# VHH binders against q2luc0: the designs that were tried, part 21

Target 1, 332 residues: q2luc0
Amino acid sequence: MPIEFEQTFRNFLMEHQEKYNRTYHFLILMDSIITAAQRIELYYRTGALKGNLGMAGSINVQGESVMKMDDIANEIVLHYLAASNRVIQVVSEESDDIVDMNKDGGRYFVYFDPLDGSSNVAHGLPVGFLFGIAKRNLDGNMKGPEDFHLREGNDYIAAGMFVIPTGMFTLALRDAGCWRFHADETATYVKPMRMTLPDDPKKWELSFNSANTTVFSEKVQSWIQVNISKYKFRYIGALAGDFHRLLTNGGLFMYPAIVKHPDPKENRPQGKLRLLYEANVVAFMCREAGGDAIDETGTRIMEIKPAGHHQRTTLYVGSKPIIDELASLFKS
Key: E = the ipSAE of ESMFold2; O = the ipSAE of OpenDDE; V2 = 0.75 times the mean of E and O plus 0.25 times the DockQ between their complexes.

## First folded at step 7 (VHH; framework vhh_ozoralizumab_d1)

Design K4 (at its last look DockQ between E and O 0.26; V2 from the best seeds 0.00; counts 0 for: pae E 10.1 > 2, grease 26.2 > 24.2)
Fold by OpenDDE, look of step 7:
Structure K4 (fold): chain B 332 residues (1-332), chain A 121 residues (1-121)
Amino acid sequence: as target 1 above (332 residues)
Amino acid sequence: EVQLVESGGGLVQPGGSLRLSCAASGFTFSDYEMYWVRQAPGKGLEWVSEISWSGGSTKYPDSVKGRFTISRDNAKNTLYLQMNSLRPEDTAVYYCARDEYYGWDYSMDVRGQGTLVTVSS
């Protein structure tokens, strides 16, 4: 049998870059992100054997403090982003404050969650590395590179995710679609496939924490009662994993506001997910795949103006007909 | 301080020529692909030329191809647009801009204050 070769991510991106005659800077940034993902995956695979995936604060046999996987992942991503020299500032789920990098010469803002679904680590289940990218937005009247890092989803130029350790890399590029790649035996991402949410409702899946149904708003509860039997139900319990399925099958992932919890302290009326490095990321990818995303007010996620780098939001993301229905409901 | 300053605009008769310049500062000019866009009265931004970081590659839309020539001098941090055989429909404010990402969206790119080119008899 002849040796079959798959198109690599690198080749894919270079071809598209050439088509539009764009700079190499985005390529450099993506290389750093991919390298970070590969390092995280390696650590994920080997960490359990090394005993490093335990609770933060434990001391290893050498007397060293053991970092949690999310902290390790964060450090890896920060390292390679910094090394790229293309990033101005970073918003990370694991960092309280904005991380400054190359403020004078950088081109991009990067928003990322280094380890989505951290609870899965202890069980050896898949986790996600989510990222969004925005570029500088200066005009000739501005003095200096002082772009504001709080960007709307619509201002993102790219967003993507890695499902670790499955070797699935999904990348959306502005007006260029959502594409999925697979790691081959050499850990090289190959075989670009354009992702489009299917139009067939029979394939659609509903994904949310059903245990929380009683603590959602009345509107959301009512909607669930009507629709829970219409679609197959799938829930991994992590945004990255659930969204990964969504891109293939269509339907809806939702993370509603908690507003009726018996313990008022457990309410989350603003939602749980973070806008910049979770909701915008999946919303951007979903949009490029033909879907949409809104919050519980019916506002499109990508149109929300961030008030802070750790701003929370409710999330409804998926097939356009469902999202439109929900938007109408929320605005009624 | 990142700055782009366009110059060279003015009034010219149909069939005439102009050369626009763009002085860049506050960033490594040679690292960036550059382009020109224009905005006619009542119209949106229109791409009119693009040049690679080294100057080895240039692109033009059909509307200006054969008439306009983009060039750059990286040693001088300057971008140029030679405009020949000018037409009334070329009347616009011309901006130099810096390309920064994959895809095409010049509305979000760094650009200067612009220089007005008026082609009229």
Scores: ipSAE 0.008, ipTM 0.276, lowest interface PAE 9.4, mean pLDDT 88
Fold by ESMFold2, look of step 7:
Structure K4 (fold): chain B 332 residues (1-332), chain A 121 residues (1-121)
Amino acid sequence: as target 1 above (332 residues)
Amino acid sequence: EVQLVESGGGLVQPGGSLRLSCAASGFTFSDYEMYWVRQAPGKGLEWVSEISWSGGSTKYPDSVKGRFTISRDNAKNTLYLQMNSLRPEDTAVYYCARDEYYGWDYSMDVRGQGTLVTVSS
């Protein structure tokens, strides 16, 4: 009985680089991202195992110091991205300012949220590490607008997501598909599976915070009323987890504008999610799986020209027929 | 400012050899994949070799495989192309190009004026 060997992520990526005539600099970057994810997962699993997880997701680092998992994750990702010597600048959800790295010799901009759904850490529930990658324009001056960190989603070459601590990793490659891997017993990501949103509406799921229904716009409320019974409803309350499931079953995840809140300061007419390292990431991944993503105005997420590196957006992401219906509704 | 300067071209008989050089400046040479491309009279640019940033991986189209060898010296910021067993169809202006990558397809940044290789009896 022959031994069955699982294809590793590294072998998968090397085959794709050869097939598409790409450089090995991207492999070096991805190795750093994978290593960062593995270290974050180790801290999460070790903290839970030793009883070090606090109520607010804090970890007691032996020696009396307390550090939030958010800060640990951010420090890990920044470290490995810098060590790769391939990154020009970073936008991190956990860093107020843009982080400069190898501005003269780097090849990539990286946008990341190192711990999406961090409220889940205190409960021992899954969290996400989301990232998007754009490359520098190599046709001229490094100081030109094309080398500026505010890239629209259509400029990304890759986007991906780790679900922690479950050992799931999904990576979308520009025009080369969306692929899911899982960690084996050695913590190596293996078994690439092509992700395509199902076209069977019976599988489709609807995901949003239903407690907010009365504070959405009238158009969104009306759409929910007509459509809520057509789909299974599922909501974890963390973008990474809800989107991970969406890629398997299809349907719609949304985070609409909050416009009718009884306390006006709680309104979020521009949305809550961040464009560069949340919305663009899932939009890019969804497109490579055959789906689409729009904002509250019907504008495609990946066509939005960023004005700030922490810019917010509303988000509707999922199966193309549903997104097309919503786009028509929002433009009427 | 990025500068690539090709040299080493000339007239050679079929079956002959030439070694092309490309002096690079204005960027961190060792961080870039490098390419040789050529343009035959009346034709578009054709890819003829590539080399990874460290020199650990090289690739060639079938038209030159086994005859051309790309190499680099990262300490001297220099790219080379050894061309053996030259044929009349290898006649072209040869350019070195810096690694350029978008959409998983080739698109190369060509900076020098090139060096002419003429293979004729």
Scores: ipSAE 0.006, ipTM 0.215, lowest interface PAE 10.1, mean pLDDT 83
ESMFold2 (binder alone), look of step 7: mean pLDDT 80; pTM 0.809

Design K5 (at its last look DockQ between E and O 0.70; V2 from the best seeds 0.00; counts 0 for: pae E 4.9 > 2, unsure alone 64.7 < 65, grease 29.1 > 24.2)
Fold by OpenDDE, look of step 7:
Structure K5 (fold): chain B 332 residues (1-332), chain A 121 residues (1-121)
Amino acid sequence: as target 1 above (332 residues)
Amino acid sequence: EVQLVESGGGLVQPGGSLRLSCAASGFTFSSYEMYWVRQAPGKGLEWVSEISWSGGYTEYPDSVKGRFTISRDNAKNTLYLQMNSLRPEDTAVYYCARDEYTGWDYGMDVRGQGTLVTVSS
């Protein structure tokens, strides 16, 4: 049997660049992001053997302070983004403040969660590296920082995620679709496949923390009661993993507001997930795959104007018919 | 109407210098990244320089790095290209180009009529 070669991500992106007459800047940025993901995966795979993925503040067998995996991942991403010299500012889940990079010559804003599902690390389960990309606006006489990093989802030009260490890379490009790549034996991402949420409700899955059902709003509880038997239920407990499955099977992932917790301090009426580097990312990807995403007010996630870089939101993301139904419910 | 007008081209001997200018009008010049590109006879369009909106960032291909310098005066809506140590292979029509918004990346959709630079002994 002759040797068969798959199309690489690099080749895929180059073809699109030519097709749409793009510059090379986005390629450079994506190269940095991919390299970061590969480095994170390396640490994920080797960290347990080295004993350096434990609790922050612990001392390893060599007497060294142990860094948390999310901190390591964050530093890796920041390093390569900075090295690209294409990024103006970064919003990271692991950074309290905005990280300035090339403010004078950069082209892009990057929003990322370096390690979604961090609790899975201790158990050797998959984690996600989520990222969103916006570009500098070309409007007005504004100079410098007025081109603000707080962008709504609709302003994103790309969003993607890596499922680590499974070797799955999914990338959505504005008006160019959602595409999944697989790492081959050389850790090269290959075999682009366009992702589209299936229209067949028989394939649809529901994904949410069912243990929290009683602390959701009455509307959400009522909806669950009606729909829980209609669809298969799958829940990994991490946005990246659950959304990864959603892109294949369709259905709904939701992270509702917590509003009826017996302990008032445990309520999260604004939601738990972060808008810029979690909700917008999956919403953008889902839209390019034919789906949609809303918050618990029925507002589309991608239309929310961020008030802060760590703004929280509720999230309902998935197949359009379900999202439309929920939107109507929330607005009633 | 968006307009770019290049000037400053001419005949120069190898090792000589030229300074090109590009006058921009019809848009907010200071908001856009700008480029110089060139097209030699029988060849495709080649990127030769880029400058950010503020002028704080510049980039060059290896073919012209160390010899060419891009700059801009936002108050005058003018882009410049200082070309030193010119070579015969630098012979081309030079265009200034504006960066564009197209989907998920930038392109160069607006450029002038160009100015001819001929490097010959």
Scores: ipSAE 0.040, ipTM 0.524, lowest interface PAE 3.9, mean pLDDT 89
Fold by ESMFold2, look of step 7:
Structure K5 (fold): chain B 332 residues (1-332), chain A 121 residues (1-121)
Amino acid sequence: as target 1 above (332 residues)
Amino acid sequence: EVQLVESGGGLVQPGGSLRLSCAASGFTFSSYEMYWVRQAPGKGLEWVSEISWSGGYTEYPDSVKGRFTISRDNAKNTLYLQMNSLRPEDTAVYYCARDEYTGWDYGMDVRGQGTLVTVSS
């Protein structure tokens, strides 16, 4: 058995930095993000799952455990982003307000969901740490830390996700591709693999909560009726897990508007997913893998101008031929 | 056209001081983070200092920290490097660079001829 050493994520980025005469700011930021992810993954493997299962006889154990893990994950990410001294402000799924960090010396806005699908923790199923990154904008009102944090997905320079506890890490870089890494036995991310959505429709998957079909719009219901039998159906019920699989096999993941619920208070015409740290993240990654993403009106997700940092959106993300078909349908 | 013109180099004895200047034109200087880099004979570029657009944040590698001070005058579109306690190892061609706002990270746009600093007895 010969000794074999795979390229590390750090080496992968360093080669790009050296080739293109880049600073080390982004490398420092990514080191902090990876360190945060590794600590969350370790806590999941050794603590949170055991706590959920070991709390037999506890009242509200499942809900309490999920809430504690979310808070711990958020604290970990905030700590390492702050310690990097590279971040101006963050938007976190777990924080009501914008979190200020290094306003004058920072270079990045970071949008993150530290534990996507956190209800899966109680079942020992995968969860996700999703993030998007935008740079300080040097044009217009460029005075540093007071730059507007409500960035369109098209302003992101990178987006990525960790599928916890699987050791899978995917990072997309603006105009430089979508790349997947695997944690080795030392928890080091290694072996960059370029991700491109398959062109073969026989591999494509369809992913959505089929129990909600009757409460989607008539256009979406009709599309499902025609297309449900054409593709393999797969649905884990967590954005990170379902999108991770979609990047490998192609097809469509969707979270449509709920518009036909018998109780009108249960309608969600603007969707469920969060624009800045969920939809923009997967849309950005999908674009770099050759796909696309739209909302219920056929508007490209990454073109949406945010009006609030926790703003919701509908989402249709996947293989470009399917997205183009849906865009035409929604605009007809 | 973006231009960066370095000046202020020369021959100086160890322990001496020099002040470098960088005149910027062709872009909105006050919107850009700026850097000093240097290239010693036979070596690659070495980052020496950086300064935020406002001048409120500066950073230095350990090799020059406490000896070099970067500053800027946004009204005059000029970047400065005050170099004190100079050592022979500081001998290099010094360049200023502006932030390169392209792609997915921050880069350094080095485009001037530089200014030679020689530190020897």
Scores: ipSAE 0.203, ipTM 0.624, lowest interface PAE 4.9, mean pLDDT 86
ESMFold2 (binder alone), look of step 7: mean pLDDT 80; pTM 0.808

Design K6 (at its last look DockQ between E and O 0.43; V2 from the best seeds 0.00; counts 0 for: pae E 7.8 > 2, grease 28 > 24.2)
Fold by OpenDDE, look of step 7:
Structure K6 (fold): chain B 332 residues (1-332), chain A 121 residues (1-121)
Amino acid sequence: as target 1 above (332 residues)
Amino acid sequence: EVQLVESGGGLVQPGGSLRLSCAASGFTFSSYEMYWVRQAPGKGLEWVSEISWSGGSTKYPDSVKGRFTISRDNAKNTLYLQMNSLRPEDTAVYYCARDEYTGWDYGMDVRGQGTLVTVSS
């Protein structure tokens, strides 16, 4: 049998560039993002052996302050994004403020969570690197001399995630679908597969923290009571991991508002997840895979206008029939 | 209507200089990255310069780097290309272009009719 070679991510992007008339600037940006992901993975794999993935503030055997994996990942991503020289501003989960990069010559805004599921690091479980990309508006100066980083999900041109250290890279491109790649033996991403949520309800899974059921709204609790027996339940406890499964099996991932906690201070009526670098990312990807996403008001995630770079939101993301049902419920 | 009009081309001797201009109309000029591209006889379109919307960033291929300078005046809706140390291989029709090869924007790629630059002894 002739040696068969898998299509590489780079080749895939080149073809798509030709097909959809995309700019080479995006290719450069994606190269930076991929490189960052590979570096993060390297640290994830080697850090435990070196004792570098411990608690923040610990001192290693060399007497050096140990950085948290979140911080390391953040620095890696920031470095390569800056090196690309294509990014105007960055919104990072690990940065309190907006990070300015190439404001004069950049083309893109990047939103990212460098390490989703950080609690998994201590246990050697998979984590996610989530990112969203928006492009400077054609009429960006209509609102001022500069374009702005606060973008709706619908303004994203791409969104993706890396599951580390499993070597799975999923990328959604505006109006071009959601695609999954696998790292081969050379750590090269290959074998593009188009992802589409299956229509078969028998495959659908529910994913949420069931321990929080009693502190959800009455509407949500009622819905869970009716539907918990209809679908298989799977919950990893991290957005990236759970969403990763969702793209394959369909169903619903939800992170509802906490509104009935015995301790009022523990309530989170606005939700926990961040809009720009978590909810929009998975919503965008899900949309390109044939699904949808809403908040607990029934508003589509991708239509929410951000008021701030760390804005929180509730999240319901998954198969369209379930999302439509929930939207109707929330609007009733 | 979106329009780009190039000017400033002509015949020049090797080692000479020319300054091209491009007048933009029908769109918010200051919102767009702008480009100069050229097409030599019998050859494909070649990118020769890029400038950011603010003018704060410029890019050049190695073929023209150090010799060509792109600039813009957003107040005048005008793009410029200063060409120094011209060579016979620089002979081409030069086009001003808006967001060429970008499929992410809703706008169409726009370029002018071009201006001919001939470098000959």
Scores: ipSAE 0.027, ipTM 0.479, lowest interface PAE 3.4, mean pLDDT 89
Fold by ESMFold2, look of step 7:
Structure K6 (fold): chain B 332 residues (1-332), chain A 121 residues (1-121)
Amino acid sequence: as target 1 above (332 residues)
Amino acid sequence: EVQLVESGGGLVQPGGSLRLSCAASGFTFSSYEMYWVRQAPGKGLEWVSEISWSGGSTKYPDSVKGRFTISRDNAKNTLYLQMNSLRPEDTAVYYCARDEYTGWDYGMDVRGQGTLVTVSS
């Protein structure tokens, strides 16, 4: 009787590398990213699921010595990226400043949010590790570390996410598609599946925080009023999880500007999500799956020129027909 | 157009030395990492050395470490490989290669015609 062997992520990448006689620098970087994700997932499983209540509630008591899960995740990612010797600089959601690494010999800039939705750890609910990757400049003068890290999403060569603790990993490669893997019983990512947003509107979902509807712009509120009944509504309230589902079913995820809040300090006209390690990541993955992403002005997310490494943006990401409709609305 | 021209190969006795050079033109040499690779008779390409843009970082496989030295002169657009303590297994055609920006990864697709090194008594 024949047995079946699933293709591993490493074999998937190596077939591409060997086919084109390319170096193994990207494979080495990805090995480090996957190792970091596996360690974060193990820590989450053992801490959250085995009744480690001190870890889950570490934000509430003076004198607690336990480090928060998001700080632990950040340290893990920084460690493995540095050990790869492939990374020039890092922008992390958990680090106020850029982090310098291998400036002379590095080849990549990495943008990451090590634990998107980390408050969900106490509830045993999914969180995300999101990352984007850009290459070093080949074309001229190096102006300084700050100039290197402020890349448009169009400069990214790859972006991906791990949904923790589910064992799901999605990676998009520039001009090579968006691919989903799952962990097998040995925690090895296997069985690449090409992700393409469905064309059938009956499958499409609409995802946003409906509690905020009355504080969105008039244009967005009007669009919701016309369109809410056309799609299945789903929202778990974590970017990684909601976008993970969107890649399977199509439709729209959005985090609009908040502009009509009764407390003006709660308005977020520039949005809440972070451009470099959240919005660009999902926009890049969505484009490789046949979708698109814009901000509140109708500007393509990946064309935004960042002015700061923690810069925020509004986000509308999903199936192109919906994004095109919204872009037209925002420009009218 | 991009060109890489290797020279300096020849016949040498075991234990001897050779210095290879690679003249680069048609691109900004000082912006690129450079490599030496070799192809022994009947074998595939083997990585031999790597040097950063500035020349400040060099890498070697264990098979040549301590015997081979890669260097570059960015003012002269020239890459070098000093090969000492040569052995018969070092017999190969040696190519210089440029790091190539091609999509989501780097490659060594741009290389010269090669220069033959023969190590024999």
Scores: ipSAE 0.013, ipTM 0.460, lowest interface PAE 7.8, mean pLDDT 84
ESMFold2 (binder alone), look of step 7: mean pLDDT 80; pTM 0.810

## First folded at step 9 (VHH; framework vhh_ozoralizumab_d1)

Design L1 (at its last look DockQ between E and O 0.31; V2 from the best seeds 0.00; counts 0 for: pae O 7.2 > 2, grease 25.7 > 24.2)
Fold by ESMFold2, look of step 9:
Structure L1 (fold): chain B 332 residues (1-332), chain A 121 residues (1-121)
Amino acid sequence: as target 1 above (332 residues)
Amino acid sequence: EVQLVESGGGLVQPGGSLRLSCAASGFTFSSYEMYWVRQAPGKGLEWVSEISWSGGSTYYPDSVKGRFTISRDNAKNTLYLQMNSLRPEDTAVYYCARDEYTSWDYGMDVRGQGTLVTVSS
């Protein structure tokens, strides 16, 4: 009986590279991103799963001073992206300023949240490493250095996420689909599976912080009242985990504007999630799986022109029929 | 109309040197990564060098590293390949290529007629 082998992530990309006479630049970048994810998972397992975790996700690094897991994850990603020599600039959730890398020879902008849902580390619950990728604009339409990192989601070439520590990796490629891989027993990502949101509404889920319902807009509250009983409700409170599940089952994840909070300092009319490395990432992945995403005004997330690298947005992401319904509601 | 016109090929003895040129027109040359590729008789295309848009970074496969040098002059819209210590295995038609913008990855847009390099004693 012949032995059957799973297709690796590397083979998946190399088939494309050879078919289209591409270089290996993207493969080299992805090797660095995967290595970063594996290192983050190691620190997670060492801290959270082996009992070395301090309060609020702190772990002991090399027996020296305790660092927050967010800071460790950020340093890991920055290191491997820099070592690839392929990255022009990065925008990181954990870095206040943009980070310059290889401005002469780099080819990519990378936007990342190295540890989404980091409050869950102390509980041993899944967290996410989210990333988006854009290319240097080869047609000369760049405005200048100050605009290099401010790319619309429609300009991304890829976006993906790792769910840590489950060994799940999902990557969407522009006009080439959304693909899920899992780590085998050797920690190699294998078996590309094309992700498409289910068309059957009986499988669909709603995901949002239901405790905030009374502080959403009246339009959103009314929509919830009509629709909450039509679908399964699931919410673990981490974008990466909730979205990972949504890609399998379909439905809606949302983080609406908070506009009616009794304490005004808790209102977030522009939303909580970050456009470049959270909302654009899940919107891009969802679109490649056949879904869509909008903000509170009904504007498609992928069409938002960024004005700042840490810009926030509201987010409604999921199955197109639900998103189209909400877009019509918000534009009325 | 995007054009890439290769020149400078010819017959050389093993161990000799040759300098190829690629004249670019119809696009903003200084915005593009550029490549040299070659096609030996009866074989597929082989990548032989790459240079960043500014000229600041260069890359080579092991088969030519240390022998070939890519360069560019953005003011003249010209790409160059200096080939030293040539071997019979370097015999090929050489093409320049620009990067393709619209793919999710970098590609090589080969358009010209190429220039023949023959390395023979």
Scores: ipSAE 0.125, ipTM 0.605, lowest interface PAE 5.7, mean pLDDT 86
Fold by OpenDDE, look of step 9:
Structure L1 (fold): chain B 332 residues (1-332), chain A 121 residues (1-121)
Amino acid sequence: as target 1 above (332 residues)
Amino acid sequence: EVQLVESGGGLVQPGGSLRLSCAASGFTFSSYEMYWVRQAPGKGLEWVSEISWSGGSTYYPDSVKGRFTISRDNAKNTLYLQMNSLRPEDTAVYYCARDEYTSWDYGMDVRGQGTLVTVSS
């Protein structure tokens, strides 16, 4: 077969920026993010082979200390974001504190989970690199809940994810849609495809940890009982992977509050997922794909005002009719 | 109400200089990156300059680099554009702009009414 050439991500984005006479700062940032993703993928692919990935503090077959893949991924992302000189501050799942970068000359705040579904690494299953991007619009000297890095989802200008090592890159741009790219033979992301959740309920899938059904709220349990037979069920146990499917087939991914656990200490009434670098990311992407996202109070994820950089939230994300139904239920 | 008001435009000969000003109100000026953009007759909107919130970083396209200087006075809520070595191709309506919630498809979220700069012999 003849060689086929596809439009690259970089070309796609460059044309987009040029079309609207925008600066190249976002291009530079995205280049750093892409590069980070590629490096993470490299370590994912080679780490197990080299015996370098495992529990922190362990010794590999060569007698070397082993780093966790989460830590490696985090360091990679931090490095390239810093190198871009376009980032003001970073909120990382792997960092307890906010990471200051170029506070004076930077343009963007970056929120990221360098390795979503980390438990999959040991089994060679797909993981996710999630990221959200916001621009400066507040005084960088503020602290606390009013801190300039605490942005609601609506303030994001972009959000995206990599599914590693499958070669899937999905990026949503504010009011410009959700786009998926595929790694070609050179590991270059190519072939932009606009993603839109399908309106056909026959395609819709439910995705959640069904083992936790009994520990969800009564409202959620009741909803599940009614709807579990209506839709296909798919769950791979990682936000990135499950959301990846959702963007194609529609339906619902949910991570409800845990409120009825036999051990009260195991309850999570606030939810488990993090707002800034997980929930906002997928909510933003979903919205650009024609869907929506809410928490268990019926509040839109993207409208939540963050009180902290590691704030937790419940998450319901997917097709608008389902989300609207859930919102009504939660507000009743 | 968020408002941007440009001033300082006028007729100038090639090689001349102008200084544009933009008065900002209705928002915390010092918290935002600011831009100058221009639109020449029959052409689309063109980015001319950008300045960080603190004024510590400035950016220019090649078309104006070395000739234009963006600056700001946060205490006065004012943005400036010093334009030197003006050329006929610089003729345009110049806008002060903010882009906090800029749509990727619709350009700057806030801009003024503009001030006309005409460079002609």
Scores: ipSAE 0.015, ipTM 0.332, lowest interface PAE 7.2, mean pLDDT 88
ESMFold2 (binder alone), look of step 9: mean pLDDT 80; pTM 0.815

